VH-VL binders against b9luv3. Designs and how they scored, part 18

Target 1, 134 residues: b9luv3
Amino acid sequence: MVSLGLVVARFNDSVTEPMAEAAREAATDRDAVIVDEVSVPGAYDSPLAADRLARRDDVDAVAVVGAIVTGDTDHDHVIASATADKLTQVSLDRDTPVTFGVSGPGMSGAEARERIDKGADAAEAAIDLADELD
Below, E stands for the ipSAE of ESMFold2; O stands for the ipSAE of OpenDDE; V2 stands for 0.75 times the mean of E and O plus 0.25 times the DockQ between their complexes.

## First folded at step 7 (VH-VL)

Design p1 (framework fv_barzolvolimab; at its last look DockQ between E and O 0.04; V2 from the best seeds 0.00; counts 0 for: pae E 13.6 > 2, placed apart)
Fold by ESMFold2, look of step 7:
Structure p1 (fold): chain C 134 residues (1-134), chain A 122 residues (1-122), chain B 107 residues (1-107)
Amino acid sequence: as target 1 above (134 residues)
Amino acid sequence: QVQLVQSGAEVKKPGASVKLSCKASGYTFTKYWINWVRQAPGKGLEWIARIYPGDSDTYYNEKFQGRATLTADKSTSTAYMQLSSLRSEDTAVYFCARGRWVYHTGSYMDVWGQGTTVTVSS
Amino acid sequence: DIVMTQSPSSLSASVGDRVTITCQASQSISRYVAWYQQKPGKAPKALIYAASTLQSGVPDRFTGSGSGTDFTLTISSLQPEDFADYFCQQYYSRPYTFGGGTKVEIK
């Protein structure tokens, strides 16, 4: 059974809260357990929280959920790229799967709300990686 | 000071509708969920629905789907719940409550309004 | 729906007593439990969230514990202001659900 850490960004919580709920349901459907959940202000703040979770002996993988839809396309892409790069670095440094479920960049708010499934996808990918790399 | 102030008591006949208000102050209204919860006399609490005032996104307990409608007015920082097709079983105190997302955990209801009593006569 | 089974439904206690209230979830909900206090005719007040984290302004005589399916609220030394109803609530999955409540009455 896989033990997950979940990181949820508060920015655009009308999108990220449903994404987090989808991630929790996906974990339950896969017989995984979320052992801790950390809330952060925005997706850019998620690498520190992911690192803290990935250090734990009782965490097999980390899923990160966020939305990057500010209306400034260049800003959104910078945030998304920097976040993804640092989360990948956490994953490699901790030898622990870290997945990033994000709505945006390049989406309207309405489009981002249609993609709450990315939260479930992040949890499922984290579980798959934990199983495969075990 | 974070505060939710609700509208006054309502008395309704079966089949009518009621619209309750919840005025928020002391925080950024558009950045937190507003939940609606009811409590029948001498009974426990029942979650009805929630709205995100920033974009009016909503989620309903399936039990109330089709009868409850949540709205929010950003200009007045006021959330509303309309409950239609009232029955005597809908007699309860109705609360609005702010959903709080905090570091280390998910959402719970940290600030509650004082409640609005709705009485539906048989 | 996740069922929260709360016990006891009522208890009588004296000032200074230690009081323990339990709540059991019908499935694992990790630590996504909140505890509320409600006085007659008043709104609930948040005491504990994340199973064990004390809400700001709540006295530290209130303690929450548990993870998975079994959760407890403990009042280490009951004060006159603590005679009230208490409810657990899960926020792991929608619909959010509450325990049936525990009335703490003066003995």
Scores: ipSAE 0.007, ipTM 0.542, lowest interface PAE 13.6, mean pLDDT 86
Fold by OpenDDE, look of step 7:
Structure p1 (fold): chain C 134 residues (1-134), chain A 122 residues (1-122), chain B 107 residues (1-107)
Amino acid sequence: as target 1 above (134 residues)
Amino acid sequence: QVQLVQSGAEVKKPGASVKLSCKASGYTFTKYWINWVRQAPGKGLEWIARIYPGDSDTYYNEKFQGRATLTADKSTSTAYMQLSSLRSEDTAVYFCARGRWVYHTGSYMDVWGQGTTVTVSS
Amino acid sequence: DIVMTQSPSSLSASVGDRVTITCQASQSISRYVAWYQQKPGKAPKALIYAASTLQSGVPDRFTGSGSGTDFTLTISSLQPEDFADYFCQQYYSRPYTFGGGTKVEIK
């Protein structure tokens, strides 16, 4: 049985909460268990939480869920790039799968709401990686 | 089997430095913290620091900050602790121990090295 | 730093006795307590973690209990090999700290 850590970015909670729920359901469907769930203010804040979960002996993989909606500037791209980079570093440094279930950048709120399944995808990818790389 | 094997006893003068080694085997070296704990003669246990060999992230007891330095060599699965500016009070058995990070950001030690005696005397 | 006050510092007991050792934390540390056994000239051996979870390979005569500030290690029926020193440890926050130890001696 795969043990998952789940990080949920709260920003855009109308989207991220359903994403998190989709992740939880996916874990259940795959007979995995979420041993811990950490809520963070936004996607940019997820690396620290992911790192702490990835370091745990009782965590086989980490799924990170969030939504980055475009604004008036390229700030969404900055956040997305930084977040993806650091989560990758966490995965490599901790030798633990960390999957990127963060929607965006360059998407509207409406588009984000159409991508709720990305949460499930992140959880499933985490489980698959945990199994494959074990 | 998980095992930590430490270097041999050391005798040092005050003001000198000592570097201890801890070779790990039987598990993925980069996935577990290594803690260093010492025990003065007839005394209790004192946590010094820990290192995560995966990325060499370290945390130190402030009591030893600037005087203790932890390193890890992935290629040899060996952790090191250097303690500088040695004092007579540093006379103790020094242990390395594998940390178990479960349920929280803290860890207990599930496997210990045999210990290294460090004697500091004039 | 979190202080772990361990008691008693020493006790005498006979084989078959029930032995109880306590540790009190200076603040709430949830259940992040471990117990170790140490014999002369040897490294500590983990007995209990998460306050009440038995380390693999440890006899079930060892039990841990408690949460918050008060923790207990119990040996239900002391065996000859159990005469040793025992230490509690908190890993709730850094720096990790240990109790002062309890020497369990033969009566």
Scores: ipSAE 0.030, ipTM 0.673, lowest interface PAE 3.8, mean pLDDT 93
ESMFold2 (binder alone), look of step 7: mean pLDDT 92; pTM 0.940

Design p2 (framework fv_barzolvolimab; at its last look DockQ between E and O 0.22; V2 from the best seeds 0.00; counts 0 for: pae E 9.9 > 2, placed apart)
Fold by ESMFold2, look of step 7:
Structure p2 (fold): chain C 134 residues (1-134), chain A 122 residues (1-122), chain B 107 residues (1-107)
Amino acid sequence: as target 1 above (134 residues)
Amino acid sequence: QVQLVQSGAEVKKPGASVKLSCKASGYTFTKYWINWVRQAPGKGLEWIAEIYPGDSDTYYNEKFQGRATLTADKSTSTAYMQLSSLRSEDTAVYFCARGRWVYHTGSYMDVWGQGTTVTVSS
Amino acid sequence: DIVMTQSPSSLSASVGDRVTITCQASQSISRYVAWYQQKPGKAPKALIYKASTLQSGVPDRFTGSGSGTDFTLTISSLQPEDFADYFCQQYYSTPYTFGGGTKVEIK
């Protein structure tokens, strides 16, 4: 049974809330339990929250969902890469899987489905890593 | 409250086309799929197609590919289905329904319109 | 296409009875089944999704269960408003498909 921590960024919550819902459903489908959920202002703020969850003895893995800053493709890439680097550092420092699902604010049906998938994939990957590294 | 209101009954001859409407209210029209499902007299339910009004992405049941066309008008929050080359077996009640997307799968339909009866007779 | 085999096609029951309706999928669909109620001349109404999750506002006498290929809808104590047709739907993949329906009639 995997115990999961979930971090959800509030920035662009029209994007991140569907991702978080998908992550919760994926955890339920895998018979995992989300033991705590932490809300943060933006994706760039998620590493501290992930670190606090990863320190807990009742957390086997952490999934993070967030939106990138819109309107500047190079800026969005930098924010996503920096966040991913910091989350990877938390994972290594705490010996705890930390995954990151990130999406932009896209309005298309294809982007909406991809966004939902990215949220659920983050949760599923966290669970898979917890199981594999056990 | 979430509501889907459909256009009135249609009587058509074989070979004609019909265009059905489905007006949405009480939610953000562009953020949910709209599904079309029909029910022939004395028969079960048959899924036809779905559209995402935000960008008009569509998926069709292959049985209706080439005859059914889904569109959506964001300014009026209205979805449409046109069915061409009508046959007597197309006689049915046609429903629109709001799809709730579930990860890794597809949609179940949480809110349904009242249905539109289409009768195809010579 | 995934075939949903629903049974029985009809049943007669009295108020207060326990009613059980089943659906079998032609392949594993995990828990991705929904159940609908349809009264004569009306549109279907969602009851349950993801096999066992009640739609908001649905009475808790409705319960769903199952996973894989076998799914069950149970009405624990039938009420007058529950006489209707019932359908299962898989939403594991397109095209979405429905069971043949179960008519629940007054005995």
Scores: ipSAE 0.006, ipTM 0.641, lowest interface PAE 9.9, mean pLDDT 87
Fold by OpenDDE, look of step 7:
Structure p2 (fold): chain C 134 residues (1-134), chain A 122 residues (1-122), chain B 107 residues (1-107)
Amino acid sequence: as target 1 above (134 residues)
Amino acid sequence: QVQLVQSGAEVKKPGASVKLSCKASGYTFTKYWINWVRQAPGKGLEWIAEIYPGDSDTYYNEKFQGRATLTADKSTSTAYMQLSSLRSEDTAVYFCARGRWVYHTGSYMDVWGQGTTVTVSS
Amino acid sequence: DIVMTQSPSSLSASVGDRVTITCQASQSISRYVAWYQQKPGKAPKALIYKASTLQSGVPDRFTGSGSGTDFTLTISSLQPEDFADYFCQQYYSTPYTFGGGTKVEIK
């Protein structure tokens, strides 16, 4: 049985909460267990949480869910790039799968809504990686 | 236990507005969508709109766009739907229902209010 | 809008009968289908979600199946309390839409 840590970026909660639910159900469907869940304000804040989860012996993989919706500037792209880069770094540094279930950038709120399943994808990918790399 | 309790029956004239309430209890109000669905006498179910009380994000059936307005009061765990420019065709039982977003891109309704009858007649 | 065509509109059955209700979506909606039961004067009650997952507390005589466009609700052995209206719903995309309903009546 794979033990997951789940990080939920709460910005755009109307989307990220359903994403988290999708991740939770996906874990259940795959007979995995979420041993801990951490909420963070936004996607940019997820790497620290992911790192802390990844350091735990009882965590086989970490799934990170969030939604980065476009604004008036390129801020969403900056956040997305930084987040993806650091989550990857966490995965490598901790030798623990950290999957990227953060939607965006360059998408509207409506488009974010259409990508709720990315939460499930992140959980499933985390499980797959945990199994494969174990 | 999860429960939604709706306001009482309404009788309105054409052109009037009605505001229905839906009080939620037994769960974290701000973490689940609230859907509004109506059912005309002897007819099927029609989805009106949904709101996420956490941030008041809303989606409307275009059929009701401009006439339906959803709001939510986090302090009282109460959702509201206002429907304006009422017509006889709006006569129906109106339900609020908690939406579940579980491995999907939308909501199914796992808990329903008891319904509110709205009658529009001259 | 996605149209959910539900059939039959009504059926008569006896206690113990196997009952099958179908819904066809106008386009592929994966497994984002729910089924509800509604009794007279009452609100709908969720039976199935994600096409085949049984809602908590619902008897296992209710089963849902299907993926893509064709979905089925089956009652393996109809009980007295199962005489009611049944509706399918898609939640693949907004606006959410329901089937026209099926009235299961006592024969």
Scores: ipSAE 0.152, ipTM 0.768, lowest interface PAE 2.8, mean pLDDT 93
ESMFold2 (binder alone), look of step 7: mean pLDDT 93; pTM 0.953

Design p3 (framework fv_barzolvolimab; at its last look DockQ between E and O 0.24; V2 from the best seeds 0.00; counts 0 for: pae E 13.2 > 2)
Fold by OpenDDE, look of step 7:
Structure p3 (fold): chain C 134 residues (1-134), chain A 122 residues (1-122), chain B 107 residues (1-107)
Amino acid sequence: as target 1 above (134 residues)
Amino acid sequence: QVQLVQSGAEVKKPGASVKLSCKASGYTFTKYWINWVRQAPGKGLEWIAYIYPGDSDTYYNEKFQGRATLTADKSTSTAYMQLSSLRSEDTAVYFCARGRWVYHKGSYMDVWGQGTTVTVSS
Amino acid sequence: DIVMTQSPSSLSASVGDRVTITCQASQSISRYVAWYQQKPGKAPKALIYWASTLQSGVPDRFTGSGSGTDFTLTISSLQPEDFADYFCQQYYSTPYTFGGGTKVEIK
């Protein structure tokens, strides 16, 4: 059985909460268990949480869920790039799968709501990686 | 335990408005959707709208667009639905129901209020 | 809007009978289907979600199956408390829509 850590970015919670639910249900469907869940303000804040979860020997993989919606500036792209880069770094440094279930950038709220399945995808990918790389 | 308790029966005239309440307890109010569904006498279920109390995001069935208004009060864990320009066809039992967003696209309703009867008659 | 065609509208059965109710969606909706039970004067009660997952606390005599367009609710052995109305619902896309309902009556 695969043990998952789940990081949920709260910003845009009308989207990220269902993404988290999708991740939770996906884990259950795959007979995995979420041993811990950490909520962070936004996607940008997820790397630290992911790192802390990835350090744990009772965590086989980490799934990160969030939604980055476009604003008036390129801030969403900055956040997305930074987040993806650091989550990858966490995965490599900790030798633990960390999957990117963060939607965006360059999308509206409506588009974000169409991508709820990224939460489930992140969880499933985490499980797959944990199994494959074990 | 998770529970939704709705306000009492309403009798209204055509053209009037009604505001129903749905008090939630036993769970984190801001983390689940509240759906509103009605059922005319002897008929099936019709979905009206949902609200996410966390940020008050709403989505309405186009059939009720402009006539139904959903709100939520976090401090009291209470959801409200106002329906205006009432017609005789609006006579029904109105339910609030907690929405669980399962898997990818939408939510089913795992806990229901007891329902509120709204009667619209001249 | 997605139309959920539920069948039959009513059926008569006896305690111990196997009961089958079907819903057909007007388009593919994957497994985004829930089933509810409603007794007279009461609110609906969730039985099944994700087409086949049993809601917590629901007896395992209730089974949901199907994917795509065709879905089935089965009661393996009807109990006295199971005489009620049953509804399917799709939550693949808004607006959420319900089947027309099935009344399970005592024979």
Scores: ipSAE 0.202, ipTM 0.773, lowest interface PAE 2.3, mean pLDDT 93
Fold by ESMFold2, look of step 7:
Structure p3 (fold): chain C 134 residues (1-134), chain A 122 residues (1-122), chain B 107 residues (1-107)
Amino acid sequence: as target 1 above (134 residues)
Amino acid sequence: QVQLVQSGAEVKKPGASVKLSCKASGYTFTKYWINWVRQAPGKGLEWIAYIYPGDSDTYYNEKFQGRATLTADKSTSTAYMQLSSLRSEDTAVYFCARGRWVYHKGSYMDVWGQGTTVTVSS
Amino acid sequence: DIVMTQSPSSLSASVGDRVTITCQASQSISRYVAWYQQKPGKAPKALIYWASTLQSGVPDRFTGSGSGTDFTLTISSLQPEDFADYFCQQYYSTPYTFGGGTKVEIK
């Protein structure tokens, strides 16, 4: 059974709350447990929280969910890439899977579904990596 | 406060079409799904389709694809369903219902319209 | 399509009785189940979603449980206003499907 840490960004919680719920549901569907959850102000703040979870001996993997919501594609891309780079470094430094589910500002029904899916996908990928590497 | 008000009863002959309306009030029409569900007399519920009024994205039960068409008018906060090539088996009460998006894969229906009776007979 | 098999089709009960209604899904659907109450000539009313979460304004004598394929709705102490039809619904994937219904009648 995989023990998962979850990091949730508070910024734009109308987006990130559904993503976090989808991540928890995905963990339940896979018979994994979320052993701890850390809330951070924004997605860019997540690497420290992910590092704290990943160093724990009772955490097999970490999933991070966050929103990039300015609607300015250039700024959104920079923030998402920088966050992903730092989370990858945490993963390598701790030898622990760290995944990142990120959503944009979208208002469409397809985008709403995509946001939920990205939360679930982050948890599922973290669990998959923990299973494969153990 | 949240309310869905549906159009009045319809009597149709086989082969005709019907267009039903569902007017929403008390909430932001473009941010919730609208489902259409029917119930034949004394029978259970059958899901037909849903629409997201924000962008008119639609999904249909395969049984109704090609016969059902969902549209939404954002300026009047009104959803519509047209059902063509009517048969006697289409006699039912047709409901519209607001879908709640709160979790991973789909939605349940938290607010329902009062229903519109469609009778298909000679 | 995911088939929801609901049981029983009908039951007779007295005020104060404990009532249990079951639904079985034809495949695992996690907790993506809602329960509805419907009175004659009226639209359905949501009672429970996510298998066990009560809809706002629903009395706590209604409880839902289950995950995977087997789900239950329990009314712990039946009241006169609870005589109605009850339906489960899966919302795991489209097309959304409903159980066949359970009519709860006065004994």
Scores: ipSAE 0.005, ipTM 0.569, lowest interface PAE 13.2, mean pLDDT 86
ESMFold2 (binder alone), look of step 7: mean pLDDT 92; pTM 0.947

Design p5 (framework fv_vedolizumab; at its last look DockQ between E and O 0.56; V2 from the best seeds 0.00; counts 0 for: pae E 4.4 > 2)
Fold by OpenDDE, look of step 8:
Structure p5 (fold): chain C 134 residues (1-134), chain A 122 residues (1-122), chain B 112 residues (1-112)
Amino acid sequence: as target 1 above (134 residues)
Amino acid sequence: QVQLVQSGAEVKKPGASVKVSCKGSGYTFTKYWMHWVRQAPGQRLEWIGEIYPGDSDTYYNQKFKGRVTLTVDISASTAYMELSSLRSEDTAVYYCARGRWVYHTGSYMDVWGQGTLVTVSS
Amino acid sequence: DVVMTQSPLSLPVTPGEPASISCRSSQSLLHSRGNTYLSWYLQKPGQSPQLLIYGISNRFSGVPDRFSGSGSGTDFTLKISRVEAEDVGVYYCMQGTHQPYTFGQGTKVEIK
């Protein structure tokens, strides 16, 4: 059984909550367990939370969900890039899968809503990596 | 238990605006979508729009062409639907309904308000 | 917009007998993830609509097991195994897959 940490960026929570729920359901469907869930204000804040989860012995992988919608900030691409880069760094430094379930940038709110399954994808990818790299 | 209580009936003249309120209780107001649906006499239910109180994200039926404004007062756990430039065709019972948007079940309304009759007549 | 078409529009039923309502969508309600967002509502006389079925076949809390939903793609059915007096009202199907969300015309179930 794979033990997951889940990080939820709460900015655009109308989208990120369903994404998180999709991640939770995906974990259940795959007989995985979410041992801890951490909420952060935005995607940019997720690396620290992911790092703390990834350091735990009871966490096999971390899934990060969030949504970066164009128009919410003038720096959506910068935020996305920085977030992806640091999450990757966490994964490498901690030798623990950290999956990027952050939608955007370059999308509208409506487009973000259509991509809530990215939360499930992040959870499933985390589980797959945990199984494969174990 | 989950409950939605709407404001009372309204009578308006054409061209006026109406604002209907919907107070939610028995659940976390900011974590569920609030839908607005109306039912004109002899017509099918018609979806107006939805708002997520947690971040005020909104979606509208484009049929209303910007005449509808959805808002919330989180402190009061109350959602509002304002419809402007009223016309006789807007005469209907207006419902608020708590929405579920779940990954495997999609969008549906699980709890409905009692309805608010809005009559538009000259 | 997705057009939801119900049949019949009027359904007189003898108490204890079964009832069946059809709902057809103008396009597939299948979501990209394989889920179909079809729900059924009952509006009893003088009342607000109430949820009966969601996700095609899931009974909402408190809904009697005599109600069942089925279907896929564009064709859906609500069945009442044995109609009771309290089941009188107008039944609506609703698609929640595509915005704007749309309802059927309604099927008025009455006791003969």
Scores: ipSAE 0.511, ipTM 0.855, lowest interface PAE 1.2, mean pLDDT 94
Fold by ESMFold2, look of step 7:
Structure p5 (fold): chain C 134 residues (1-134), chain A 122 residues (1-122), chain B 112 residues (1-112)
Amino acid sequence: as target 1 above (134 residues)
Amino acid sequence: QVQLVQSGAEVKKPGASVKVSCKGSGYTFTKYWMHWVRQAPGQRLEWIGEIYPGDSDTYYNQKFKGRVTLTVDISASTAYMELSSLRSEDTAVYYCARGRWVYHTGSYMDVWGQGTLVTVSS
Amino acid sequence: DVVMTQSPLSLPVTPGEPASISCRSSQSLLHSRGNTYLSWYLQKPGQSPQLLIYGISNRFSGVPDRFSGSGSGTDFTLKISRVEAEDVGVYYCMQGTHQPYTFGQGTKVEIK
């Protein structure tokens, strides 16, 4: 049984709440448990929360879900890249899978809704990595 | 307990604008989508758009591009639909409808307002 | 826009008999992870629409067991196992997979 930590960014909760729901349902479908869930203001704030979850002995993997939906700007791309870099570093430092399901930078709200599946994908990838690397 | 109460009927001339209100009660206004749907005489239901009061995220049917504005007043738990440059074809009953987007089942509209007749005539 | 086509458009029924309404979409309603966002509404005479079925087959709270939904891809069906007098009105399917959301033209169910 895989034990997951879930980090949910609150920014754009019309998108991120459905992404989190998708992640929770994916975990249930895979007979995994979410042992803790942490809410953060935005995707850039997620690495600290992911680190705190990844330190726990009872967490096998961490899934992070968030949206970056403020137009097609370099700021959005910087936030996404910086977040992904830091989450990768948390994963390596903690020897714990950390996945990032994000509605990508520069996406419109309509496009973000189509990609709500990325929440489920993040949870499933975290579970797959925990199983594969055990 | 959940109710949506709309403003009264409107009679407008072509070229004018109309603003229909929809007051929600009995639920957390900021956690549900508000949809707008119209029904012209003898026509099917037609989706106009939706707004999420919590973050004002808004999607419009492109058919109405440039003519429709959806807004909310959170403190009054009220949504508004404004339609400009009215044409006789815009004569319809306009409904607000509450919905939640659910990952497995999508959007559905579980509570509807009573409807607001908007008549556009010279 | 996704066109939703209902059949029949008029459905006279005898109380106690079954009824079936077909709804077809001009393109697949399958979302990327296998979910399909199809719902059914009833508009009784003089009333606003009311939700019956969502997500193809999920009965909304308070909707009698005689209503059921089924289908996949582009073909969907609403069934009423035994029609009652209170079931008269216009039935609409709606797809919510693609924006703009679109409705069928309606099926008017009437007492025969």
Scores: ipSAE 0.266, ipTM 0.769, lowest interface PAE 4.4, mean pLDDT 88
ESMFold2 (binder alone), look of step 7: mean pLDDT 92; pTM 0.946
OpenDDE, look of step 7: ipSAE 0.346; ipTM 0.807
ESMFold2, look of step 8: ipSAE 0.252; ipTM 0.770
ESMFold2 (binder alone), look of step 8: mean pLDDT 92; pTM 0.946

